# Ledger of designs, part 11: VHH binders against Pleckstrin homology domain-containing family S member 1 (PLEKHS1)

Target 1, 116 residues: Pleckstrin homology domain-containing family S member 1 (PLEKHS1), of Homo sapiens (Human) (q5sxh7r14to129)
Amino acid sequence: EVCKQDYFIKSPPSQLFSSVTSWKKRFFILSKAGEKSFSLSYYKDHHHRGSIEIDQNSSVEVGISSQEKMQSVQKMFKCHPDEVMSIRTTNREYFLIGHDREKIKDWVSFMSSFRQ
Key: E = the ipSAE of ESMFold2; O = the ipSAE of OpenDDE; V2 = 0.75 times the mean of E and O plus 0.25 times the DockQ between their complexes.

## First folded at step 8 (VHH)

Design q41 (from q08 with W98Y Y99W E106S A107D; framework vhh_7qbe_3; at its last look DockQ between E and O 0.84; V2 from the best seeds 0.00; counts 0 for: pae E 9.7 > 2)
Fold by OpenDDE, look of step 8:
Structure q41 (fold): chain B 116 residues (1-116), chain A 122 residues (1-122)
Amino acid sequence: as target 1 above (116 residues)
Amino acid sequence: QLQLVESGGGLVQAGGSLRLSCTASGDTYSMGWFRQGPGKEREFVASISSSGGSTYYADSVKGRFTISRDNAKNTLYLQMNSLKSEDTAVYYCAASDYWSGFTLDSDEYDYWGKGTRVTVSS
């Protein structure tokens, strides 16, 4: 079941965080995988490029908790903190940059509500 | 640093089968296979999630190749059936420290093997 979909700029692995060109714009589809879990798939054009599993052990929030990282992202992309969401899995944190604060809030709220 | 060692490559006739293995020196998350044919760019072949529950294949190998893993042995496999001359390439094993799902993006993988050569003769 498809829950949400939108374009985001996806953060690269941590070692490439400061490389602007490593941040890729992708089309994201959020689907229910279980009662309290989601599959977040991303696409380049119409090609499936990967999938992130989000479960009860993950955390989702608006913005970036690290002020240093948030400032860096703002500098690189000229975005508002509320236009960014963080998805933290067991061993990795993803940052998705959108263009609508309300949409970001909705995404975060939606994923958080099902994980509780 | 994590080491990846591929094995199982060789010469095989078209229509034949081959099984590649990749042994990791430690625990890994998402793993995948890439290949680079003569005069071609490195291309995605298959990816598997950390648990092995999710897999993804390039269209060119779908239905013929199967990616699997044995986490107890820290080993990744690629079963290649119905091989074609177009499958001739050096096959590379890749692993991620931070990605639990599957991914086609080479830059999401942190470690790479040295590759094993697969040659399919007509």
Scores: ipSAE 0.043, ipTM 0.485, lowest interface PAE 2.1, mean pLDDT 91
Fold by ESMFold2, look of step 8:
Structure q41 (fold): chain B 116 residues (1-116), chain A 122 residues (1-122)
Amino acid sequence: as target 1 above (116 residues)
Amino acid sequence: QLQLVESGGGLVQAGGSLRLSCTASGDTYSMGWFRQGPGKEREFVASISSSGGSTYYADSVKGRFTISRDNAKNTLYLQMNSLKSEDTAVYYCAASDYWSGFTLDSDEYDYWGKGTRVTVSS
């Protein structure tokens, strides 16, 4: 039950945030994992590399709320804030950089709508 | 400071079974098992989500190994069945303090055990 799929550049753990080579291009598949939760699986070359569980305690937003981090990402990837989505789980923020700001907005809206 | 302690390694005959345990000193999120054979690079074995609801296995162990966890005991398990000589390795427990799903990426794990040796004899 795939809901959405697309390529994004995925942020590394926070201690490696400033290391551009630690950011990974992955193929993401968003699937419903429960009534109010998603599983966001990611792949390299069709091989499943991991998943991010998104539940009621998570938040999904367009851009990065930290101005320092948003500026750093803009510098590293020459992107607009609307080309990034932030996913905050229990103790980590994930940043996904897309190729199309309208697709970023669409993904954020979709995930926010189905988690109500 | 989170500590991970593996146990359950040892010598076992090919075709046999062995169960590894890894006890964490505190709460964890995603956990996984990696292994390093003699003269080889460390490789992914299995990973389990924070809740235990999602698991993933390397192709080389799929159908033979089962990862599980008991969050009340902060303990991760690896049930290894139908063991082969190529399963001989030091097995490492790994844990994240932030990642909720499973991951094969070793840099997403914050804590590592010292390893437990598994030797599978012919």
Scores: ipSAE 0.006, ipTM 0.341, lowest interface PAE 9.7, mean pLDDT 84
ESMFold2 (binder alone), look of step 8: mean pLDDT 85; pTM 0.872

Design q42 (from q08 with W98Y Y99W L104Y; framework vhh_7qbe_3; at its last look DockQ between E and O 0.05; V2 from the best seeds 0.00; counts 0 for: pae E 14.9 > 2, placed apart)
Fold by ESMFold2, look of step 8:
Structure q42 (fold): chain B 116 residues (1-116), chain A 122 residues (1-122)
Amino acid sequence: as target 1 above (116 residues)
Amino acid sequence: QLQLVESGGGLVQAGGSLRLSCTASGDTYSMGWFRQGPGKEREFVASISSSGGSTYYADSVKGRFTISRDNAKNTLYLQMNSLKSEDTAVYYCAASDYWSGFTYDEAEYDYWGKGTRVTVSS
């Protein structure tokens, strides 16, 4: 069951964070995986490239809490902090850059409402 | 405020190549090329992210055109190869104040150049 879908620019693994060419535009599909969990799958040209599992141990927020990382992203992409969402899982932190502050707010609110 | 100046247009034979340039007077985010042929609506050609890391092309030009940018010179390029008569148009440079997920939508671009004419002869 698809809850939301849209394009975002996705962060690379942390060791490649400063490599702007390692940030990739992906199509994301958010689906319910359980009562209080989501699966956020991402694609390039209709090919599945990976998934982010979001559950009660995860956090989703608008912006990036690390000031240094937020400043780097703003410089790399000339974006407003409210155009970025952070998804922290047990294994990794992901940053997704959208084109609209209201879309970022909507996605974060939606994913947060099932974990509270 | 922000000024975009295109150059490199001209008359070229079908099958030939041409390189367009667009110099920006200041920092930009996403940039793109649009074109308007005789009696046609302006259409999207290609776009590139502020860093140059992401590019997007209209289906009609994929494999023939290459967009690139040199941020040290504040210059956007469009390399046009294997030109066809249907590529005849005025080509416009455009820039956005933000990264956009709708790069083929001209409403997402805030600044526009005056255009450079490309004519492809048979």
Scores: ipSAE 0.000, ipTM 0.108, lowest interface PAE 14.9, mean pLDDT 83
Fold by OpenDDE, look of step 8:
Structure q42 (fold): chain B 116 residues (1-116), chain A 122 residues (1-122)
Amino acid sequence: as target 1 above (116 residues)
Amino acid sequence: QLQLVESGGGLVQAGGSLRLSCTASGDTYSMGWFRQGPGKEREFVASISSSGGSTYYADSVKGRFTISRDNAKNTLYLQMNSLKSEDTAVYYCAASDYWSGFTYDEAEYDYWGKGTRVTVSS
């Protein structure tokens, strides 16, 4: 069941965080995987490139908690903090950059509501 | 720095089978196989989660290839059955220092092997 979809700029692995070219624009599809879990798949040119499993052990929030990282992202992409969402899984943290604050807020709110 | 060493490549007839191995010099999280055929771009083949509980395949190999891993041996495997001429390629092992779940992006992998050549004859 597809819940939401949109384009975001996806952060790379942490060691490449400061590499602008390592941040990739992808098409994201959020699908419900269970009663309290989602699968967030991303695509390039209609090709599946990967998926992020979001469950009750994950954390989703607007912005980036680290001020240093947030400032870095703002400088790199000239975005507002409210245009970014963080998805923290057990072993990795993802940052997705959008261009609509209300959309980001809606995504975060939606995913959070099903997990609690 | 983590080292990846592939083995098991060779010449095989169409319809045949081959098993590739990749030995890592240390612990890894997500691992995967990629391949590059003659005159083609490198493409995703299969990936496996850190625990081995989740596997993912390219459509072109689904049902024919099986990816697995032995974490005790720091070894990744690719069982290739029903091989086709189109499977001819250099196969590369890739590993990530970060658990990324399941990913097909080359950029999500931090380490790469030198590759092992697989040739499927008609």
Scores: ipSAE 0.017, ipTM 0.305, lowest interface PAE 7.2, mean pLDDT 90
ESMFold2 (binder alone), look of step 8: mean pLDDT 85; pTM 0.872

## First folded at step 10 (VHH)

Design c2 (from c1 with T52Y Y53S; framework vhh_7yz9_2; at its last look DockQ between E and O 0.08; V2 from the best seeds 0.00; counts 0 for: pae E 11.8 > 2, placed apart)
Fold by OpenDDE, look of step 10:
Structure c2 (fold): chain B 116 residues (1-116), chain A 119 residues (1-119)
Amino acid sequence: as target 1 above (116 residues)
Amino acid sequence: QWQLVESGGGLVQAGGSLRLSCTASGFTFSKYAMGWYRQTAGNEREWVAFIYSGGYTTYADSVKGRFTISRDNAKNTVYLQMNSLKPEDTAVYYCAAGTYEDEWSFDYWGQGTPVTVSS
């Protein structure tokens, strides 16, 4: 079941965090994977490039909790903190940059509502 | 030189089954994740299924429970067992070989095998 779709700029692995060119714009599709879990797949030119598995052990929030990282992202992309969402899984932390605060809020709210 | 050759496509009635094969050569097959994609005329290619080098599998929602991807490293072959086929499964199916770092990178693609599911 497809729930949401949108474009985001996706963060790279942590060792490349400060490399602006390593951040990639991708098309994201959020689908239900279970009663309390989602699969967030991303695409380049309709080619599947990866997926983020979101379950009850994941953390989803607006902005970035680390002030240092948030300031770095703002410097790189000239974005508002509310235009960013964080997805922390057991394996990796992702930062997705959008361009609409309300959309970010809606995405975070939606994913959070099914995980409790 | 590398090569991916798909086979097994054809015409089948709705509810029927097909088994696609993709035979690889020219690269270290066991080190690659293998995948199936499909494309209809005038539309973009869409992901169907992956099987990782370690054997883990993942599927698009539209085919979960109906399609099964598997691999035989000794034969350098990846398979797609397609059951309970639907007219909307009609497409040219492509085999791909890729690696994963931050994202999937697809180094090799086959020429495709056509699948037609009649209602």
Scores: ipSAE 0.098, ipTM 0.517, lowest interface PAE 2.0, mean pLDDT 91
Fold by ESMFold2, look of step 10:
Structure c2 (fold): chain B 116 residues (1-116), chain A 119 residues (1-119)
Amino acid sequence: as target 1 above (116 residues)
Amino acid sequence: QWQLVESGGGLVQAGGSLRLSCTASGFTFSKYAMGWYRQTAGNEREWVAFIYSGGYTTYADSVKGRFTISRDNAKNTVYLQMNSLKPEDTAVYYCAAGTYEDEWSFDYWGQGTPVTVSS
């Protein structure tokens, strides 16, 4: 039950946030996982690398709410805030960078409306 | 099939010590980096320490010199020795396992063990 798929640059765990080389390009596949949940799986060279489980306790937003982190990402990647999405789960916060504002908006809107 | 079970948490006086344990099953323990995270209410999980499969260790600045991470591959167990505890160390402590070579990510998480440090 694939809903969306595309490439994004994925943030590393928070300890490596400022290390540009630790941010990795991954292929993402968004699938419906339950009534109000998604599974966002990601791949390197067609090999499954991990999943982000998104449920009613998660949040998905355009940009990064932390002003310091958003400024750092903009400096590192020369991107606009609208080219980044934030996914906050109970365990971790993920930042996904695309270079297409409409793509980011579409993904965030899709994931947000379904969880309502 | 996999499991991470934390233990050793509890109530301790400031300046005291605790040793946390995390026992793993259902995966090849010796091939994984192991870590400890902690979380207070309303905050994201904070990294505490990692120990890589080869034994190299790294620590958050806030715990360096006070906490020691170690592993016993024969017992599939990772430990966190916490000394000189402060009230700021009060949190739920989580054990995690990840593949450090292919992807810096944690694939397995424990359920957490609470630690309270009283003044």
Scores: ipSAE 0.000, ipTM 0.105, lowest interface PAE 11.8, mean pLDDT 82
ESMFold2 (binder alone), look of step 10: mean pLDDT 82; pTM 0.825

Design c3 (from c1 with A33V; framework vhh_7yz9_2; at its last look DockQ between E and O 0.12; V2 from the best seeds 0.00; counts 0 for: pae E 5.9 > 2, placed apart)
Fold by OpenDDE, look of step 10:
Structure c3 (fold): chain B 116 residues (1-116), chain A 119 residues (1-119)
Amino acid sequence: as target 1 above (116 residues)
Amino acid sequence: QWQLVESGGGLVQAGGSLRLSCTASGFTFSKYVMGWYRQTAGNEREWVAFITYGGYTTYADSVKGRFTISRDNAKNTVYLQMNSLKPEDTAVYYCAAGTYEDEWSFDYWGQGTPVTVSS
């Protein structure tokens, strides 16, 4: 079941955080995987590039909790903190940059609503 | 309609300095990532430096500590200050402009300005 889809700039692994070229714009498709879980798949030119599994052990929030990282992202991409969402899984933390605060809010709200 | 015009290239001795300029027209400069590439005959263009919308800079390892990229949005100009030049820096330097999409692809390229560093 496809729930949402949009383009976001996806952060690289933590060790490449400051590498601007390692951040990639991808097309994201959010699908329900279970009653309280989602699969967030991302694509390049219709090619599946990866997936983020979001479950009860994950956290999703607007912005970036680390002020230092948030400032870095703002400087790199000239974005508002509310245009970014963080997805923390057991394996990795993702930062997704959009261009619409309301859309980010909506995505975060939606993904959070089924995880409790 | 759009245009990128490089200037500042020339002949310089090893250890010397040059300052390249690239003036943009025909598009909203402040909304573009600006970059410098260089190319020698028979080789592919190699990335030298980027500067993002917010002024974040990144450099190829080969030029770190020697080159500085900057921009003046009021003048629609991006600069490349090149210090401590080496013969291996000899190349045609190209200015590029692009918006962030998937990876850094550039929409606009200048015609290039030649830089020759003599031993």
Scores: ipSAE 0.082, ipTM 0.497, lowest interface PAE 2.2, mean pLDDT 90
Fold by ESMFold2, look of step 10:
Structure c3 (fold): chain B 116 residues (1-116), chain A 119 residues (1-119)
Amino acid sequence: as target 1 above (116 residues)
Amino acid sequence: QWQLVESGGGLVQAGGSLRLSCTASGFTFSKYVMGWYRQTAGNEREWVAFITYGGYTTYADSVKGRFTISRDNAKNTVYLQMNSLKPEDTAVYYCAAGTYEDEWSFDYWGQGTPVTVSS
């Protein structure tokens, strides 16, 4: 039930946000977990490192809502805001950096449309 | 047996300074992120500061500019230099050791050292 898969640079926990070496490249696999939910698993060198559970209480959007955080990411990675997605869950907020604005839009749209 | 032992707490006047130490044994200190938390009566433990095994430091907004975390991997020791102390800094301070690759996982905790800041 794999829906999408690709590489992104994943944010560290918020306390390490400004540590560029704490951001990690991961392979992500998006799978349906239920009728209106997804599991977004991520891997390093084919080893599972964690999962992001996306349900109706989660939000997924293009860019980063915090202007200060968005500016920091742009400086650290020399990227456009449309090359980043934000995933907010009940427990944590994640930022994923891609190389392609269309990829980011496609992933955000896909996850948003299937949760409703 | 692993161990984290805090020391350096005590009573200090507002505006004063204290230096907390935490010495580790029974695990490979240099491979761990080290941190300080604090807890007041009736509240959850509050994060204060982290230092990664690579030396990156980060602080809670309430202590930034006043507290400095550092580590000496040769002595298996992490420090918290607390300057310009305020009564609201009164708490039991805990040393913690954990790992981070993608998520925090703090597996080891000290017993705590009390700090009281009087006016």
Scores: ipSAE 0.082, ipTM 0.527, lowest interface PAE 5.1, mean pLDDT 87
ESMFold2 (binder alone), look of step 10: mean pLDDT 81; pTM 0.821
ESMFold2, look of step 11: ipSAE 0.024; ipTM 0.469
ESMFold2 (binder alone), look of step 11: mean pLDDT 82; pTM 0.827
OpenDDE, look of step 11: ipSAE 0.024; ipTM 0.286

Design c4 (from c1 with Y56W; framework vhh_7yz9_2; at its last look DockQ between E and O 0.07; V2 from the best seeds 0.00; counts 0 for: pae E 8.2 > 2, placed apart)
Fold by OpenDDE, look of step 10:
Structure c4 (fold): chain B 116 residues (1-116), chain A 119 residues (1-119)
Amino acid sequence: as target 1 above (116 residues)
Amino acid sequence: QWQLVESGGGLVQAGGSLRLSCTASGFTFSKYAMGWYRQTAGNEREWVAFITYGGWTTYADSVKGRFTISRDNAKNTVYLQMNSLKPEDTAVYYCAAGTYEDEWSFDYWGQGTPVTVSS
């Protein structure tokens, strides 16, 4: 079941966080995987590039909790904190940058609503 | 030199099963993630299933519950068990070898094996 779709700039692994070119624009598809879980798959030119598994152990929020990281992202991409969402999984943390604060808020709200 | 050779394709009736194999050579098989793609004439190649070097698997929604990807490192072979086949599964199936870190990246591709599912 496809829930939402949009483009985001996806953060790289933590060791490449400060490398601007390592941040990639991808097409994201959010699908329900279970009653309280989602699969967030991302694509380049219709090719599946990877997936983020979001479950009850994950956290999703607007912005970035770390002020240092948030400032770095703002410097790199000239974005507003509310244009970014964080997805923390058991394995790693993802940062997705959009261009619409309301869309980010909607995505975070939607994913959070099914996890409680 | 590296090589991926697919086999197992053919004609099958809807509801039937096929098992595809892909045998690898020329590289360290156990260090690579393996995947299956499929393509029809005039369309873009689409992903079907992936398996990491550690055995983690993922599937396209269209094949979940019907297809199973597995690997045998001792035989340098990746398999795709296809059950409950549908006419929509008709395509040339390609084997791929690559890495998965942040994203999938495929370095090697096979020549493909055709699968035809009749109504």
Scores: ipSAE 0.152, ipTM 0.563, lowest interface PAE 1.5, mean pLDDT 91
Fold by ESMFold2, look of step 10:
Structure c4 (fold): chain B 116 residues (1-116), chain A 119 residues (1-119)
Amino acid sequence: as target 1 above (116 residues)
Amino acid sequence: QWQLVESGGGLVQAGGSLRLSCTASGFTFSKYAMGWYRQTAGNEREWVAFITYGGWTTYADSVKGRFTISRDNAKNTVYLQMNSLKPEDTAVYYCAAGTYEDEWSFDYWGQGTPVTVSS
């Protein structure tokens, strides 16, 4: 069951954070994966490129907690903190840039509701 | 029938230098991000360096300033120049290739080349 879908610019692995060309536009599909979990799959040109598993051990926030990283993203993409979301899983952290604060707020609120 | 073949490993004294090479075949090398990893016994592979299709490079903190990654797309080869080697750099070194669109997930791995740095 698809809950949400949209385009975001996705961060690379942390080793490549400062490489602007390593940040990629992807189509994201958020689906229910269980009672209180989501699967966030992403695609380029209809080809599946990966998935982010979001469960009770994950966190989803508006903006980026690290001020240095947030400032870097603002410089690289000329965006405001409320146009970015952070998804931290057990294994890694992802940053998604939407350039639309209302959509970012909506996605973060929706995904955060699984913690009840 | 893809292949990544590392070479250039060996024994070297601390403070010395080595240059590792990794030659690719069976895939479009110029479209791949390339990386070097290393592994000691009983540990997971440790990231050392990456180079993107566009030539942007990044390094682990432990090797920054001492190691240089480079690529020659005409020769399908990625290099790791290792200077000021320390005993802690002793490991089996692996090259890896991932698609440029998926830099955090590597599709191909070499067989490894041993590097030993003696005191």
Scores: ipSAE 0.013, ipTM 0.280, lowest interface PAE 8.2, mean pLDDT 84
ESMFold2 (binder alone), look of step 10: mean pLDDT 82; pTM 0.834

Design q43 (from q41 with S106E D107Y; framework vhh_7qbe_3; at its last look DockQ between E and O 0.67; V2 from the best seeds 0.00; counts 0 for: pae E 9.7 > 2)
Fold by OpenDDE, look of step 10:
Structure q43 (fold): chain B 116 residues (1-116), chain A 122 residues (1-122)
Amino acid sequence: as target 1 above (116 residues)
Amino acid sequence: QLQLVESGGGLVQAGGSLRLSCTASGDTYSMGWFRQGPGKEREFVASISSSGGSTYYADSVKGRFTISRDNAKNTLYLQMNSLKSEDTAVYYCAASDYWSGFTLDEYEYDYWGKGTRVTVSS
């Protein structure tokens, strides 16, 4: 079941965090995988590039908790903190940059609602 | 730092088979194969999740190549069947420290081997 779709700029692995060119714009499709889990797949030019599994062990929030990282992202992309969402999985933390605060809020709210 | 060492490359006739191996010096998450042919950019070939439960292939190799891994041996494999001349390339092993699923994005891999050459003659 497809729940949401949108474009986001996806963060790279932590060691490449400060590399602007390593942040890639992708088309994201959020699908419900289970009762309390989602699969967030992303695409480039209609090609499936990867998937992020979001479950009860994941954390989703608006912005970036680290002030240093948030400031860095703002500097790199000239974005508002509320235009960014963080997805923390067991193995990795993702930062997705959007273009609309309300959309980010909606995405975070939606993904969080099924994990409580 | 994690080291990756490829092996198994060589000369093979079109329609033939070849099996590549990549030995990692330690534990890894997602792993993958990339290749760079003569005069071409490096391209994605196949990716496998940390557990080996999920795989993904480039359209050009689907049905012919099989990626697998043996975590007990820290080894990645690429079984290549029905080889074509266009498969001629240096094949690179790649590993991620962060991505547990499959990934096609080159920059998602943190470690790379030096490559092994595969030449398919017509």
Scores: ipSAE 0.015, ipTM 0.293, lowest interface PAE 7.5, mean pLDDT 90
Fold by ESMFold2, look of step 10:
Structure q43 (fold): chain B 116 residues (1-116), chain A 122 residues (1-122)
Amino acid sequence: as target 1 above (116 residues)
Amino acid sequence: QLQLVESGGGLVQAGGSLRLSCTASGDTYSMGWFRQGPGKEREFVASISSSGGSTYYADSVKGRFTISRDNAKNTLYLQMNSLKSEDTAVYYCAASDYWSGFTLDEYEYDYWGKGTRVTVSS
Protein backbone atom coordinates (compact mmCIF):
# COMPACT_ATOMS: atom_id res chain seq x y z
CA GLU B 1 0.00 0.00 0.00
CA VAL B 2 3.11 2.29 0.05
CA CYS B 3 3.06 4.63 -2.95
CA LYS B 4 6.14 6.80 -2.31
CA GLN B 5 8.74 7.37 0.37
CA ASP B 6 11.59 9.84 0.87
CA TYR B 7 13.14 12.40 3.18
CA PHE B 8 11.92 15.99 3.41
CA ILE B 9 12.42 18.88 5.78
CA LYS B 10 9.00 19.53 7.37
CA SER B 11 7.75 22.96 8.40
CA PRO B 12 6.79 23.66 12.03
CA PRO B 13 3.55 25.35 13.15
CA SER B 14 3.22 28.85 11.69
CA GLN B 15 4.28 30.65 14.89
CA LEU B 16 7.68 28.91 14.64
CA PHE B 17 8.08 29.44 10.88
CA SER B 18 11.15 31.68 11.22
CA SER B 19 12.91 29.32 13.64
CA VAL B 20 15.18 27.21 11.42
CA THR B 21 15.81 24.70 14.23
CA SER B 22 12.06 24.00 14.38
CA TRP B 23 12.10 22.65 10.83
CA LYS B 24 12.73 18.90 11.07
CA LYS B 25 14.07 16.32 8.68
CA ARG B 26 11.55 13.46 8.55
CA PHE B 27 11.18 10.28 6.54
CA PHE B 28 7.81 10.36 4.77
CA ILE B 29 5.77 7.41 3.55
CA LEU B 30 2.80 8.12 1.29
CA SER B 31 0.13 5.42 1.36
CA LYS B 32 -3.33 5.05 -0.09
CA ALA B 33 -5.83 5.44 2.76
CA GLY B 34 -8.97 5.07 0.66
CA GLU B 35 -10.23 5.46 -2.89
CA LYS B 36 -9.83 9.27 -2.81
CA SER B 37 -7.39 9.82 0.04
CA PHE B 38 -3.78 9.41 1.09
CA SER B 39 -2.08 9.09 4.43
CA LEU B 40 1.28 10.85 4.58
CA SER B 41 3.11 9.35 7.56
CA TYR B 42 6.39 10.67 8.87
CA TYR B 43 9.16 9.22 11.00
CA LYS B 44 12.23 10.18 13.02
CA ASP B 45 14.91 7.56 13.70
CA HIS B 46 12.58 4.83 12.37
CA HIS B 47 9.80 5.79 14.82
CA HIS B 48 6.39 6.88 13.57
CA ARG B 49 5.92 10.55 14.54
CA GLY B 50 2.61 11.38 12.92
CA SER B 51 0.50 11.47 9.80
CA ILE B 52 -1.14 14.02 7.53
CA GLU B 53 -4.46 13.03 5.99
CA ILE B 54 -4.86 14.21 2.39
CA ASP B 55 -8.27 14.03 0.77
CA GLN B 56 -10.28 15.65 -2.01
CA ASN B 57 -10.50 18.94 -0.06
CA SER B 58 -6.74 19.19 0.24
CA SER B 59 -4.41 20.79 -2.29
CA VAL B 60 -0.77 20.12 -3.14
CA GLU B 61 1.36 22.57 -5.11
CA VAL B 62 4.98 23.15 -6.10
CA GLY B 63 6.48 26.08 -4.22
CA ILE B 64 4.92 28.38 -1.65
CA SER B 65 2.24 30.83 -2.83
CA SER B 66 3.22 33.52 -0.31
CA GLN B 67 6.17 35.37 -1.88
CA GLU B 68 7.44 36.48 1.55
CA LYS B 69 7.36 32.94 2.95
CA MET B 70 8.99 31.50 -0.18
CA GLN B 71 11.82 34.05 0.06
CA SER B 72 12.32 33.26 3.76
CA VAL B 73 12.52 29.52 3.06
CA GLN B 74 15.00 30.16 0.24
CA LYS B 75 17.25 32.14 2.60
CA MET B 76 16.99 29.59 5.41
CA PHE B 77 17.67 26.50 3.29
CA LYS B 78 19.37 27.80 0.11
CA CYS B 79 16.75 26.15 -2.06
CA HIS B 80 14.89 26.91 -5.28
CA PRO B 81 11.07 27.35 -5.14
CA ASP B 82 10.70 24.19 -7.25
CA GLU B 83 12.43 22.23 -4.46
CA VAL B 84 9.53 22.86 -2.05
CA MET B 85 6.00 21.56 -1.98
CA SER B 86 3.01 23.03 -0.15
CA ILE B 87 0.22 20.87 1.23
CA ARG B 88 -2.96 22.65 2.33
CA THR B 89 -5.51 20.92 4.50
CA THR B 90 -8.54 22.60 6.06
CA ASN B 91 -6.80 25.15 8.30
CA ARG B 92 -3.13 24.20 8.04
CA GLU B 93 -0.44 24.55 5.39
CA TYR B 94 2.63 22.30 5.44
CA PHE B 95 5.87 22.92 3.56
CA LEU B 96 8.12 20.03 2.63
CA ILE B 97 11.59 20.80 1.34
CA GLY B 98 13.39 18.41 -0.96
CA HIS B 99 16.58 19.37 -2.77
CA ASP B 100 15.56 17.76 -6.05
CA ARG B 101 13.04 19.61 -8.20
CA GLU B 102 12.16 16.47 -10.20
CA LYS B 103 11.32 14.64 -6.96
CA ILE B 104 9.08 17.50 -5.83
CA LYS B 105 7.33 17.65 -9.22
CA ASP B 106 6.82 13.88 -9.18
CA TRP B 107 5.34 13.86 -5.67
CA VAL B 108 3.05 16.83 -6.32
CA SER B 109 1.81 15.32 -9.58
CA PHE B 110 1.16 11.94 -7.96
CA MET B 111 -0.64 13.37 -4.93
CA SER B 112 -2.76 15.66 -7.11
CA SER B 113 -3.93 12.77 -9.31
CA PHE B 114 -6.58 11.59 -6.83
CA ARG B 115 -8.55 14.83 -7.40
CA GLN B 116 -9.24 13.72 -10.97
CA GLN A 1 -10.09 30.19 23.85
CA LEU A 2 -10.04 26.40 24.00
CA GLN A 3 -9.63 24.81 27.43
CA LEU A 4 -8.78 21.19 28.25
CA VAL A 5 -9.63 19.73 31.68
CA GLU A 6 -8.32 16.32 32.71
CA SER A 7 -9.89 14.13 35.36
CA GLY A 8 -9.74 10.56 36.64
CA GLY A 9 -6.27 10.52 38.17
CA GLY A 10 -5.61 8.99 41.54
CA LEU A 11 -3.85 6.31 43.55
CA VAL A 12 -4.06 2.74 42.28
CA GLN A 13 -2.38 -0.58 43.11
CA ALA A 14 0.02 -2.14 40.62
CA GLY A 15 -1.90 -4.32 38.17
CA GLY A 16 -4.97 -2.13 38.50
CA SER A 17 -6.81 0.07 36.04
CA LEU A 18 -7.77 3.74 35.69
CA ARG A 19 -9.62 5.71 33.06
CA LEU A 20 -8.61 9.30 32.42
CA SER A 21 -10.94 11.81 30.78
CA CYS A 22 -10.26 15.15 29.13
CA THR A 23 -13.08 17.51 28.22
CA ALA A 24 -12.49 20.23 25.64
CA SER A 25 -14.47 23.47 25.72
CA GLY A 26 -14.86 23.37 21.93
CA ASP A 27 -14.06 21.47 18.75
CA THR A 28 -10.60 19.93 18.39
CA TYR A 29 -8.58 18.15 15.77
CA SER A 30 -5.93 15.60 16.75
CA MET A 31 -5.61 14.92 20.46
CA GLY A 32 -3.08 13.13 22.60
CA TRP A 33 -1.86 12.16 26.04
CA PHE A 34 1.59 12.96 27.40
CA ARG A 35 3.02 12.25 30.83
CA GLN A 36 5.80 13.46 33.08
CA GLY A 37 7.19 11.12 35.71
CA PRO A 38 9.29 12.16 38.71
CA GLY A 39 12.57 13.68 37.54
CA LYS A 40 11.85 12.97 33.88
CA GLU A 41 11.06 14.96 30.76
CA ARG A 42 7.50 14.95 29.47
CA GLU A 43 7.01 12.03 27.10
CA PHE A 44 4.45 10.92 24.54
CA VAL A 45 1.87 8.32 25.57
CA ALA A 46 -0.79 8.13 22.84
CA SER A 47 -2.38 10.13 20.03
CA ILE A 48 -5.66 9.91 18.14
CA SER A 49 -6.79 11.47 14.88
CA SER A 50 -9.56 14.07 14.73
CA SER A 51 -12.08 11.48 13.50
CA GLY A 52 -10.89 8.83 15.94
CA GLY A 53 -10.01 6.50 13.06
CA SER A 54 -6.24 6.38 13.66
CA THR A 55 -4.36 5.85 16.91
CA TYR A 56 -0.74 5.49 17.90
CA TYR A 57 0.90 4.42 21.17
CA ALA A 58 4.31 4.66 22.78
CA ASP A 59 5.97 1.23 22.96
CA SER A 60 5.95 1.37 26.76
CA VAL A 61 2.14 1.41 26.94
CA LYS A 62 1.13 -0.50 23.80
CA GLY A 63 -1.26 -3.32 24.62
CA ARG A 64 -2.07 -1.88 28.07
CA PHE A 65 -3.48 1.57 27.27
CA THR A 66 -6.30 2.49 24.91
CA ILE A 67 -6.94 6.01 23.64
CA SER A 68 -10.42 6.91 22.42
CA ARG A 69 -12.60 9.95 21.88
CA ASP A 70 -16.26 10.95 21.85
CA ASN A 71 -16.55 13.94 19.51
CA ALA A 72 -20.19 14.55 20.43
CA LYS A 73 -19.01 15.28 23.99
CA ASN A 74 -15.65 16.82 23.02
CA THR A 75 -14.04 14.30 25.34
CA LEU A 76 -10.81 12.30 25.09
CA TYR A 77 -10.21 9.13 27.12
CA LEU A 78 -7.26 7.03 28.17
CA GLN A 79 -8.04 3.56 29.52
CA MET A 80 -5.00 2.38 31.46
CA ASN A 81 -4.83 -1.32 32.32
CA SER A 82 -2.15 -3.47 33.97
CA LEU A 83 -0.65 -0.40 35.60
CA LYS A 84 2.98 -0.48 36.76
CA SER A 85 4.98 1.72 39.08
CA GLU A 86 6.74 3.28 36.08
CA ASP A 87 3.36 4.62 34.93
CA THR A 88 3.35 7.02 37.90
CA ALA A 89 3.23 10.51 36.37
CA VAL A 90 1.21 13.62 35.77
CA TYR A 91 -0.83 12.96 32.62
CA TYR A 92 -1.52 15.84 30.24
CA CYS A 93 -4.21 16.12 27.60
CA ALA A 94 -3.21 17.93 24.42
CA ALA A 95 -5.13 19.08 21.35
CA SER A 96 -4.17 20.44 17.95
CA ASP A 97 -5.97 23.28 16.16
CA TYR A 98 -4.99 21.93 12.75
CA TRP A 99 -3.57 18.40 12.67
CA SER A 100 -6.19 15.91 11.50
CA GLY A 101 -4.07 12.73 11.74
CA PHE A 102 -1.99 11.81 14.77
CA THR A 103 1.35 13.23 15.87
CA LEU A 104 3.93 12.56 18.57
CA ASP A 105 5.49 16.02 18.18
CA GLU A 106 4.66 18.16 21.23
CA TYR A 107 4.98 21.42 19.29
CA GLU A 108 2.15 20.40 16.95
CA TYR A 109 -0.28 20.52 19.89
CA ASP A 110 -1.68 24.00 20.50
CA TYR A 111 -3.60 23.46 23.73
CA TRP A 112 -2.64 21.66 26.91
CA GLY A 113 -4.46 20.74 30.09
CA LYS A 114 -2.96 21.33 33.53
CA GLY A 115 -2.63 17.58 34.11
CA THR A 116 -4.03 14.88 36.39
CA ARG A 117 -1.79 12.87 38.71
CA VAL A 118 -1.63 9.07 38.58
CA THR A 119 0.25 7.24 41.33
CA VAL A 120 0.78 3.49 41.07
CA SER A 121 1.70 1.84 44.38
CA SER A 122 3.34 -1.50 44.87
Scores: ipSAE 0.006, ipTM 0.351, lowest interface PAE 9.7, mean pLDDT 86
ESMFold2 (binder alone), look of step 10: mean pLDDT 85; pTM 0.883

